# VH-VL binders against CheF taxis protein family member MJ1615, part 22

Target 1, 255 residues: CheF taxis protein family member MJ1615, of Methanocaldococcus jannaschii (q59010)
Amino acid sequence: MIDKSSEIARFSGKGILITPKTLEKPLLKWEKLEIILYKDKIVFEFVDKTIEVGVEDIEDVGAELPKKVIDIAKSTLEDITYHSSIIIKSKEFGNVMVGFAPETSIYGKAPIDNFLRKLFYILLNKKEVKILYNAGENSENTKWENGFLTFIKKRIKDGLVTKIEYRLVVEILDNEDSKIYDIFSNIKDVEIEEKDVDGEIEPVLKILQVKDGKDIISYLYTKDKKVRLFILRYMVILLDYKYIGILRYLQETVE
Key: E = the ipSAE of ESMFold2; O = the ipSAE of OpenDDE; V2 = 0.75 times the mean of E and O plus 0.25 times the DockQ between their complexes.

## First folded at step 6 (VH-VL; framework fv_acimtamig)

Design e7 (from d5 with light chain K30E; at its last look DockQ between E and O 0.68; V2 from the best seeds 0.00; counts 0 for: pae E 2.3 > 2)
Fold by OpenDDE, look of step 6:
Structure e7 (fold): chain C 255 residues (1-255), chain A 123 residues (1-123), chain B 106 residues (1-106)
Amino acid sequence: as target 1 above (255 residues)
Amino acid sequence: QVQLVQSGAEVKKPGESLKVSCKASGYTFTSYYMHWVRQAPGQGLEWMGIINPSGGKTYYAQKFQGRVTMTRDTSTSTVYMELSSLRSEDTAVYYCARGYTEYSYDLYYFDYWGQGTLVTVSS
Amino acid sequence: SYVLTQPSSVSVAPGQTATISCGGHNIGTESVHWYQQRPGQSPVLVIYEDSERPSGIPERFSGSNSGNTATLTISGTQAMDEADYYCQVWDSYTYVFGGGTKLTVL
């Protein structure tokens, strides 16, 4: 039974359930969809079916929809100018992609971004990471620091309006004084590199930032590949980093 | 500085149509969404619909679908709201209100309001 | 449709603190906005995004939102604060207002 009292976020709009099998069906169509996010699970309520999975069963966020799915929308004159997707591992249906779009495009991508912001919070908040901050090219003398991902509120003034923006950062665990590394701002490039992490060679995120006219290179390690993926998705979707090296990585992971 | 100036009060009969204008100034007209909200005498606020900055897209509350039309004229920085098939229950003060912007951030609130236009529908 | 519940009226003595509640299911997960409407005037935004004040709004106005209740607080209430107050959220591509609360300054 769904506990509504624990609801974190809801997306209302149109959706489409995508499986290899459904893609072959001529009756595939966009239909009314409610996505309800809880702390531990996500629920997709279609007109005639409901899919419920744990948060741990979310495999990807923001993957590109198949062309056929878009073509279907065009042929039926559905307004899906803005859309996204969630890939889940369902016990009933297997690995499936849920495409979703706002009820109307009038609000732009805001309805999607608002929902995904909360989703990424659930997926990334308090995840443990290691970081080499401002390590430069000669990181030989820099030690990995243990931390965790956290979202902080940043106040941004835009004219007469102050907006609150949630920003992903790395917080260091063993400090009497809360040490925060803002490594997801002013990003110039992101790459995956192999580095020694506590005696093991591991893939890590190399993040190039520009701060005060200077290049800053930081490395971010997470043990969980999905967390790494979600970090990259977060960058692309919510921070609008569309033209950096991570796109190649994301493409490789989806293929 | 931001101003929304609406047209004057109107008296209508049942079955007629009303058209209220809202002239905007003091900001980039083509950057903001515009909303219409009405308030019946002694009652609360009721959202009617939204029109995007370009005027190419509208979205109306279900209650008003089929009867309401929102338009905007960029050349005059004016937004219009037309409500047809008027009923006595349509008697209200109608407000234009600035809302969402397409650019830096989303606004799901109304930061500036017109002075309101009283429309009375009576036989 | 989403429903916002406000008390019909609240009374406060000058200089005292007025509290106006806005109830809604899991409203704490929503962004709540507040409007002041003085008699015969248009609504004025006094709080947006739960607790932010627009320029020109006195500091005595504050907002909070958690659980199932959003709250508008007016400290040091003045006679000029007598008005109707409406909470508002966005839900399912519509804008929902509370029923409004009449604040009387005694």
Scores: ipSAE 0.153, ipTM 0.703, lowest interface PAE 2.3, mean pLDDT 88
Fold by ESMFold2, look of step 6:
Structure e7 (fold): chain C 255 residues (1-255), chain A 123 residues (1-123), chain B 106 residues (1-106)
Amino acid sequence: as target 1 above (255 residues)
Amino acid sequence: QVQLVQSGAEVKKPGESLKVSCKASGYTFTSYYMHWVRQAPGQGLEWMGIINPSGGKTYYAQKFQGRVTMTRDTSTSTVYMELSSLRSEDTAVYYCARGYTEYSYDLYYFDYWGQGTLVTVSS
Amino acid sequence: SYVLTQPSSVSVAPGQTATISCGGHNIGTESVHWYQQRPGQSPVLVIYEDSERPSGIPERFSGSNSGNTATLTISGTQAMDEADYYCQVWDSYTYVFGGGTKLTVL
């Protein structure tokens, strides 16, 4: 783990620690939690304990909380209308799930999403990918383009102000120019398929978009399977693609 | 055009309550949060709390917890702020201010403000 | 509780550039918003999300935010820019204002 002193984001609220050795004990409870995100690490500060792991030890984001954990909140009258989770590999506690919820539901899911947006930036930004953009099922071009995930700033006019939105895209360096592929918008279907990627058969994301009434099929390869999982979680959690293709198996509970 | 029109100035004695109204027009009332912010004479701005006009849920700054109540009437597009157990240090101009409810990149600011309501607490 | 620190006053000659600072721990990771309050008037939003101008705010108003300091900059300062200026963030479910800076245009 690397000790970086610059804090990137913080989530304040309530949380619950779930470990393989917890055995779903009756004394599990939601308590005050601070989650502090750094460039290289994430820290979970509970009332009586602190857990620190490198960002490479984050295994999942937004997995559904066990029903017993939800039932505990109900029995103690904790408001967890909006909640999420982070799964980590901890040196001190092994594989653990951290459930968390905002202090108040007045702001909806925004406190969670604002924090997770910063987290997904750390997990996805500058990650190397290969892409077949708009290749269709019978691609006339079998050559994969090398690129990376990045976030672009978009301005959206809404009334008297311009809203600023950061959107995940794929960037390809083409000589002195770069190309941007916006494959995470207008998605109709998402699947995982096996494809030949530069001589090896690999699992890839097949993304079907509909733009101006036309179907666009692209294939996205990530060497790291966790990056692929984080892309899928990003689409479900922050882009609200819940009930299409394989994404239906990655939903989290929202109340 | 968006307008927030507040009730008129009031003079109160210590121990009494104040209740200020803020009538919204020019937009869909339930699509934006409403906040109350006060400013004592010669002092800065102090946030008091927020109400979601859709459903009426509230959240108050800790300093005012137990003394402040915010409510709304959707039929008249009006929010109310009531502050009880008044003291001389509650003398201030009280503003309503509109904030966004939509999911976004930290849209935690006030785009429109009422004209302010001076409340003087003296005996 | 999060604290935003502003200088009490800033003086500038007409036509010159005024800079107003807003200090806070790691404020560069926050979205900073700025309000102008002319004497006897309600605050008016002049910068949001660090550097964006609402419609109707002159281009001479700009903002930046990095490290522990956010800055409101007014170029070509005019007499009518004489006002109090407040920075604001959201922290831990609450809205936090700086103490305000009185801009004087001599």
Scores: ipSAE 0.552, ipTM 0.800, lowest interface PAE 2.3, mean pLDDT 88
ESMFold2 (binder alone), look of step 6: mean pLDDT 92; pTM 0.944

Design e8 (from d5 with heavy chain Y105I; at its last look DockQ between E and O 0.73; V2 from the best seeds 0.00; counts 0 for: pae E 2.3 > 2)
Fold by ESMFold2, look of step 6:
Structure e8 (fold): chain C 255 residues (1-255), chain A 123 residues (1-123), chain B 106 residues (1-106)
Amino acid sequence: as target 1 above (255 residues)
Amino acid sequence: QVQLVQSGAEVKKPGESLKVSCKASGYTFTSYYMHWVRQAPGQGLEWMGIINPSGGKTYYAQKFQGRVTMTRDTSTSTVYMELSSLRSEDTAVYYCARGYTEYSIDLYYFDYWGQGTLVTVSS
Amino acid sequence: SYVLTQPSSVSVAPGQTATISCGGHNIGTKSVHWYQQRPGQSPVLVIYEDSERPSGIPERFSGSNSGNTATLTISGTQAMDEADYYCQVWDSYTYVFGGGTKLTVL
């Protein structure tokens, strides 16, 4: 395509294409990979092949790599401590997983996290949700509010400079004004429950926060189950919520 | 009061090695990357490489691969840069510079610089 | 390797606005940082992350970044602003500087 000026983010490093067929190859190996993110698509450039899919065909981010793939990395890469994955639905190859790791580990997680922040922005921004904020355990008398996911800019002082961080929140349009629920901070527990959402029983996220020593229980509904998965991945990968509730089953491994 | 204090100027001959020190103070030494950047007379800034003082891992610009070595001493909060097989084109002011290292968004800049060390390579 | 292009010099009358460009392919997707270097001195960070000012940098310094061009702007220029200015990015595990721009205040 000739829309190079629309490139949003790029990850350079090492990658591995994982399908049932490639897993059986005796010379399965990690190789040079460029991942290029656009507003509507993502492109994986390996040495001898290029895979392009629309962002709607991204199925998962940060799923655990197969043990064989990790073992190959430990014997062939300098350091596999920092890695991630993207699962896509490709017309050419079917459902595939792309594992990736930075060229060098000196920068830690930063090269991966910088790329994934842009990716999660594309996957989550402006997605429609319904929320019961601070509804408590007895939420039967609370009405669902319609809103959408958005990112807000947070400034964090660090000496002479200010660190800029973008955080996911839920925004509600209330007549002419907007209302922000910071539902993704100070999380103590996350579970999936079935709950009545405007007359239909649906799976929802139950999020327990602790704010100023008080428990806040909120429920978040997304019609699209992939959006729900991406919210969970975002919490684990970029917000570092680990080993709480359902999130404990979404961890990456390097063993 | 972050300070980066470098060793003094040196005069070298082609084929010799230089070694510049950079002593850090006023912050937690192992929590920030340290970089080396040089500037030939009348020229711009050229990045040479990076060291993580926590563990000592390094990464060098391709141009200097095989000639540059960066090390650190955590007990004295000092980094060192050694450049071997010197040529006249290695005449430059050599700077150490601190890199912010928290894994937050877009933190790839140099917030504090040493005073610079002039190294002259002449026959 | 990634290349950043700056004009060699910019001249401005005192009190006027100076603009210094930094060209690079898709530089708008990168974080651009700017350094001031007065003659015989070490570089000093004046803008980071495209448009942020470190503490102690006057408000007359500002920055922007979009498309293929980042820009450092100095409004109300003063004689003390006369210096070399460098843009810098991180690209593919390396740090890249522009060639530098000498700002002259006439």
Scores: ipSAE 0.574, ipTM 0.817, lowest interface PAE 2.3, mean pLDDT 88
Fold by OpenDDE, look of step 6:
Structure e8 (fold): chain C 255 residues (1-255), chain A 123 residues (1-123), chain B 106 residues (1-106)
Amino acid sequence: as target 1 above (255 residues)
Amino acid sequence: QVQLVQSGAEVKKPGESLKVSCKASGYTFTSYYMHWVRQAPGQGLEWMGIINPSGGKTYYAQKFQGRVTMTRDTSTSTVYMELSSLRSEDTAVYYCARGYTEYSIDLYYFDYWGQGTLVTVSS
Amino acid sequence: SYVLTQPSSVSVAPGQTATISCGGHNIGTKSVHWYQQRPGQSPVLVIYEDSERPSGIPERFSGSNSGNTATLTISGTQAMDEADYYCQVWDSYTYVFGGGTKLTVL
């Protein structure tokens, strides 16, 4: 386990603090930003200010930046071809969005993705979930299994080197043998659907996968709406699952 | 099978420019970044800069900004590094090195290296 | 700028274990890569991502990284292992090399 006091990840680049107040100010600008991630907190170090919040105060990841913010970058000739955002609830500043971009676009989105992978690890690892795996549309006879989200390492050979990819999966609890469901690979579509979860109607993630030429439908439930959001953000950002049901959902729910 | 073959040794005078080429083969040229690293005699390795797979974007170490230009030609699978306003301190072996792809998680390393090009700058 | 610190030289007898350190602030949060450079030759990647070996690199080469120190370990050191070794990280959109360590096999 990582010491809470130990730095887990760092993002270095440019950032912009977005609040209702700052959006009204013509002096809004992209500036040097260091984002430091710990197990329990995240720190945003701007040139003249530092914002520190708990991990629990992270409200969203990867939300779209306001057009005005992008326009500012364009007007100042800032290279923000690749950018992302973190929304936090700050005691001092309230609900704010921090936009951030690499110092240069030379590395594409990799610097962002690398940081966000670690962030999502912190946000999603070991979160409790319920799952109906391969239940199809008529899951009346399928029982919810209790599990938790976990990240596994997958190795892919590429020439002389082996690529390591971290994959989010669901690990089932209370089994003598470790059972893992890979429900975040080969995704064809993701939707939100209401289902009976332990006698209550709850919104769940419906995940359609294609495995071995067959469609597999699984349902994933989490009590925490933020966790659900983060799962969706994870899919869109790191798994590059765009233009599917989750994108529509995010547009409808986050706005 | 991956090979990076560099141009031959050069002798230059102060104030001149050098241009080293690196021809790549054995892999998809447009899928990898290319780097240039130099090594002065008896000294360590020094990163100079990077060029993206398309050749449309470069980023140079601060030390070389304004003096170095990296380009690549996809038709010939060749990367070029030009260093201007040469000084005696620029005497070094210059290496091209293949970088890892965007799919790497914090994997910024050099898996293949050219044979090196010795450039001697002397009056 | 980020700095990597290596010992200038390490000596080992054949068959012994060689350990080369690479110091850096919070280097454990970074991915460390190691290169071997024999005299008159180009660098060769011997360890990447702290502890991974490229194909063709002997198993006697291993790496670790934690805290402020990354370590390259060569077990059963052979004469052919005599070379300069460099650690390398990515930091602030630049690539940083250690000063290099000359490994001598006595």
Scores: ipSAE 0.358, ipTM 0.760, lowest interface PAE 1.8, mean pLDDT 89
ESMFold2 (binder alone), look of step 6: mean pLDDT 92; pTM 0.944

## First folded at step 7 (VH-VL; framework fv_acimtamig)

Design f1 (from e1 with heavy chain Y103D; at its last look DockQ between E and O 0.65; V2 from the best seeds 0.00; counts 0 for: pae O 6.0 > 2)
Fold by ESMFold2, look of step 7:
Structure f1 (fold): chain C 255 residues (1-255), chain A 123 residues (1-123), chain B 106 residues (1-106)
Amino acid sequence: as target 1 above (255 residues)
Amino acid sequence: QVQLVQSGAEVKKPGESLKVSCKASGYTFTSYYMHWVRQAPGQGLEWMGIINPSGGKTYYAQKFQGRVTMTRDTSTSTVYMELSSLRSEDTAVYYCARGWTEDSYDLYYFDYWGQGTLVTVSS
Amino acid sequence: SYVLTQPSSVSVAPGQTATISCGGHNIGTKSVHWYQQRPGQSPVLVIYYDSERPSGIPERFSGSNSGNTATLTISGTQAMDEADYYCQVWDSYTYVFGGGTKLTVL
């Protein structure tokens, strides 16, 4: 049997290709778009153009759309009440933003969020991190633990229905044991701070949680700054952390 | 407890319209989508469309676009489905079915169904 | 225009395990829901989110979904399980049903 990449997720709807050059063109418009996610690549199928990049060339998710792009939707009566974006580094076009919106707003933001859950899984799962969990403000005497970003299955009761959600956590190995740190729940503040990480001063995420009235301050190091950005976007977009710390500058565009 | 009670069976001639009602009780009517699904004799289930009772927004399967109209009356907690220009192949049992609103993720299923309304289209 | 394929019938003896397949391109990336329809009755949800069971559905009903196939499994089948079974997904803003499988308990 011939090995073929299998599709992990698909978003069908409306899209718009945004570059400095397309923003200057008079015929820029929202058009039919399919976004197809694979394990190692993402494909954007516009009406007469297909753009394919490796997942390593995804630069951002959920960045604010330019006002002109929103105005184009208004002028053409396209419903983009719910929308998002993906920024990619393309060999053919350089850095580009793809704006996208569902075919209809009747389902709310669910079609976007369902697709982005799969995308963030690809971008974040099994990424190596270092963590100081519950270390407080004065953490000089604590050692960084090596771990991975991973997703755990969570059953969420919402009235009579059960939702299945995969939540981001940090997993570490300690004497052949596995520990799970749930640092992405009950967040009250998030900042970027410089900290000594195994002998080097590095930017890290400082995460303040409040659980049962107790402050928990943890520090999360990622070597790749894109992974750090994706963690922040995940918090804003899918965990709905609004207007806390540095996240207040990463909110999605709303109308 | 949740109940969806539909109007009674109908016999129609080709070219006429049908209109089926679905009265909801036992839950907050405007907090859930309502769908219409039909089943021709000896055949499978076929989705026709969706209405959000909060505001009345609709979305129809392309096969029925232009022939189907879904409406609701929030004062009676009732949705209506009207299908025009009937043909014999429109003979079916028509079901209303409840779905979740836009506040949910991946809740694209039907948890409660009406009893069904048989509509026979015969010359 | 997404298509779900089910076998037209499945037969089991009482107490046996029945499996009902639902084939679709990359169906493992979708959430699959299952309905039971007894003769002359409305459909009843028996499995949602691939493998979750609503309250009141016996534990002998289970489900799985991976690759291009979702499966409804009924262990210890009983005469009352004789019914039509439909799988369903959401695709591109529409709701899509399989053609249905008649389960016969002989």
Scores: ipSAE 0.614, ipTM 0.824, lowest interface PAE 1.9, mean pLDDT 88
Fold by OpenDDE, look of step 7:
Structure f1 (fold): chain C 255 residues (1-255), chain A 123 residues (1-123), chain B 106 residues (1-106)
Amino acid sequence: as target 1 above (255 residues)
Amino acid sequence: QVQLVQSGAEVKKPGESLKVSCKASGYTFTSYYMHWVRQAPGQGLEWMGIINPSGGKTYYAQKFQGRVTMTRDTSTSTVYMELSSLRSEDTAVYYCARGWTEDSYDLYYFDYWGQGTLVTVSS
Amino acid sequence: SYVLTQPSSVSVAPGQTATISCGGHNIGTKSVHWYQQRPGQSPVLVIYYDSERPSGIPERFSGSNSGNTATLTISGTQAMDEADYYCQVWDSYTYVFGGGTKLTVL
C-alpha cells in the first residue's frame, strides 16, 4: 500500500515549461527540473517555480515538443537527444506542457523510461476495460469480458542477470481464478476500429498478436478516452511500437 | 568467462598524469558500458565516471570534471582512464567495472570488476 | 548529493544471521545493489535490484528495500562472508556508494 505522501518516482534532469505565453518569450530556456510523482499528484520543481497538480490533470504523455523548443535547444547546444513531455490541464495553470530531458544522453532514454513506467502505472493501473480476446474469424462465440488493466512482473534471464520488467496486461473480473490476457506482447499490429460494445458503436483498439505462429486478434475498449490515449502512449514509448495506425491517431489527437 | 584485466601498479608524482587500462574479454565488448571506480586506502568506493559502449560519450563525476578522460578502443577491447594533475589524495586503487548494455537500461549496477590498479601519488 | 548511510561495522557469530542496513532518503523508490569486498580483493556483486542474486552467489544472501532503508541479509553466516559490504544506487546521473560496512564473523 503506497502511502499517499510517499514519493513514487522522481525524474531529475532539465525541463522547459511551455505555454502559449512562454513560447512568445525570448527567454524560454531549458532549466533544471525535478519531477516528483505521487499516487495522487505530480510535482514539477523548476529553479524558480513549482507546479503541483493532480494526476487527474495529466492530459497527455509523450507528446511531441514544439519545433521552437527544439530549435532553442539546438541553439543553446542543449543535449535533448532523448526527451519527453507531460501535458497538464488544470484550473490553476491552464494548459501547460512540460518538456523534460535527461541531463546527459549517455544513459539513453532509460531515465525517462524509468520514470514514465511508474507514471503509466499510476495512470493505467486498475483502469476498467472490456476485452474481446481472440476474436478472429472463427470466434463467433466470443463475448466482451469485463476486466481491468494491471501490471505483472516478468523475469527475463540474460546471462548472469535477471531482468525484471513490468508489463501491462488485462485481468478479467468475476473469475474465481485470475485470468490474465497478455495482449501487449508480440504485437504485430495495432489499429483503432469501431465495434459494437454493449449495444453502442465505440472506438476500440484492435491488437494483432502472433502467438505460437498464429495470429490472434483482440479488441480492447475503455470508456475513458484519456486511458485509451495513455495505453497508446505506453505502447509507443515503452514498448517501442510504431505502428502507422496508432501514430496517425496520436497525431490527429494532438492536432 | 567475463574478464577485466587492468594494467599494473604505478607510482606518480604530484602534477603528473596517470593512465590505467582495462582489457575486457569473454563478452561483447561493444555492448556494455564501462565505469571507473576508485578506492583510497582504507576508504570506500568512489564512482569516477562512465563511458558508453561506442566510446563516443562519457559522463564524469563532478569531482573529476576537467581532470579525467575516459576512452575505449574497440579493436583491442580496452578501456582507458586518464587522470591529470595528480594529487596525493588521488592515491587509490582504480577499478574498471562493467555496466549495463544499451539494450538493458535498467542495469544501474556493476556486475564485473577488474582486479584494480594501485596508483600511488607521492612527492 | 544523495547520501547512503551504512553502519561502520557489524559482528555476527558463525551460523547466525547478519543484517546490514543502508539508509537513504526514499531509498525504497530506488534500486539498491550490494557488493562484497574481501580484503585485498575487488568488489563482487552479491545483490542487485534490491533482492536479486547473481549466478554463483549463495542463497544465504538476500536483500530487501523499503521506505528509507535497504537491508542485506546473510543467513547462516560463514567465515568466508567476512568482508566489507557496500550498498549502491543510481541518483542524479551518478552512482552513489554507501560508506561500507565491515562484517566480522566472530
Scores: ipSAE 0.020, ipTM 0.608, lowest interface PAE 6.0, mean pLDDT 88
ESMFold2 (binder alone), look of step 7: mean pLDDT 92; pTM 0.942

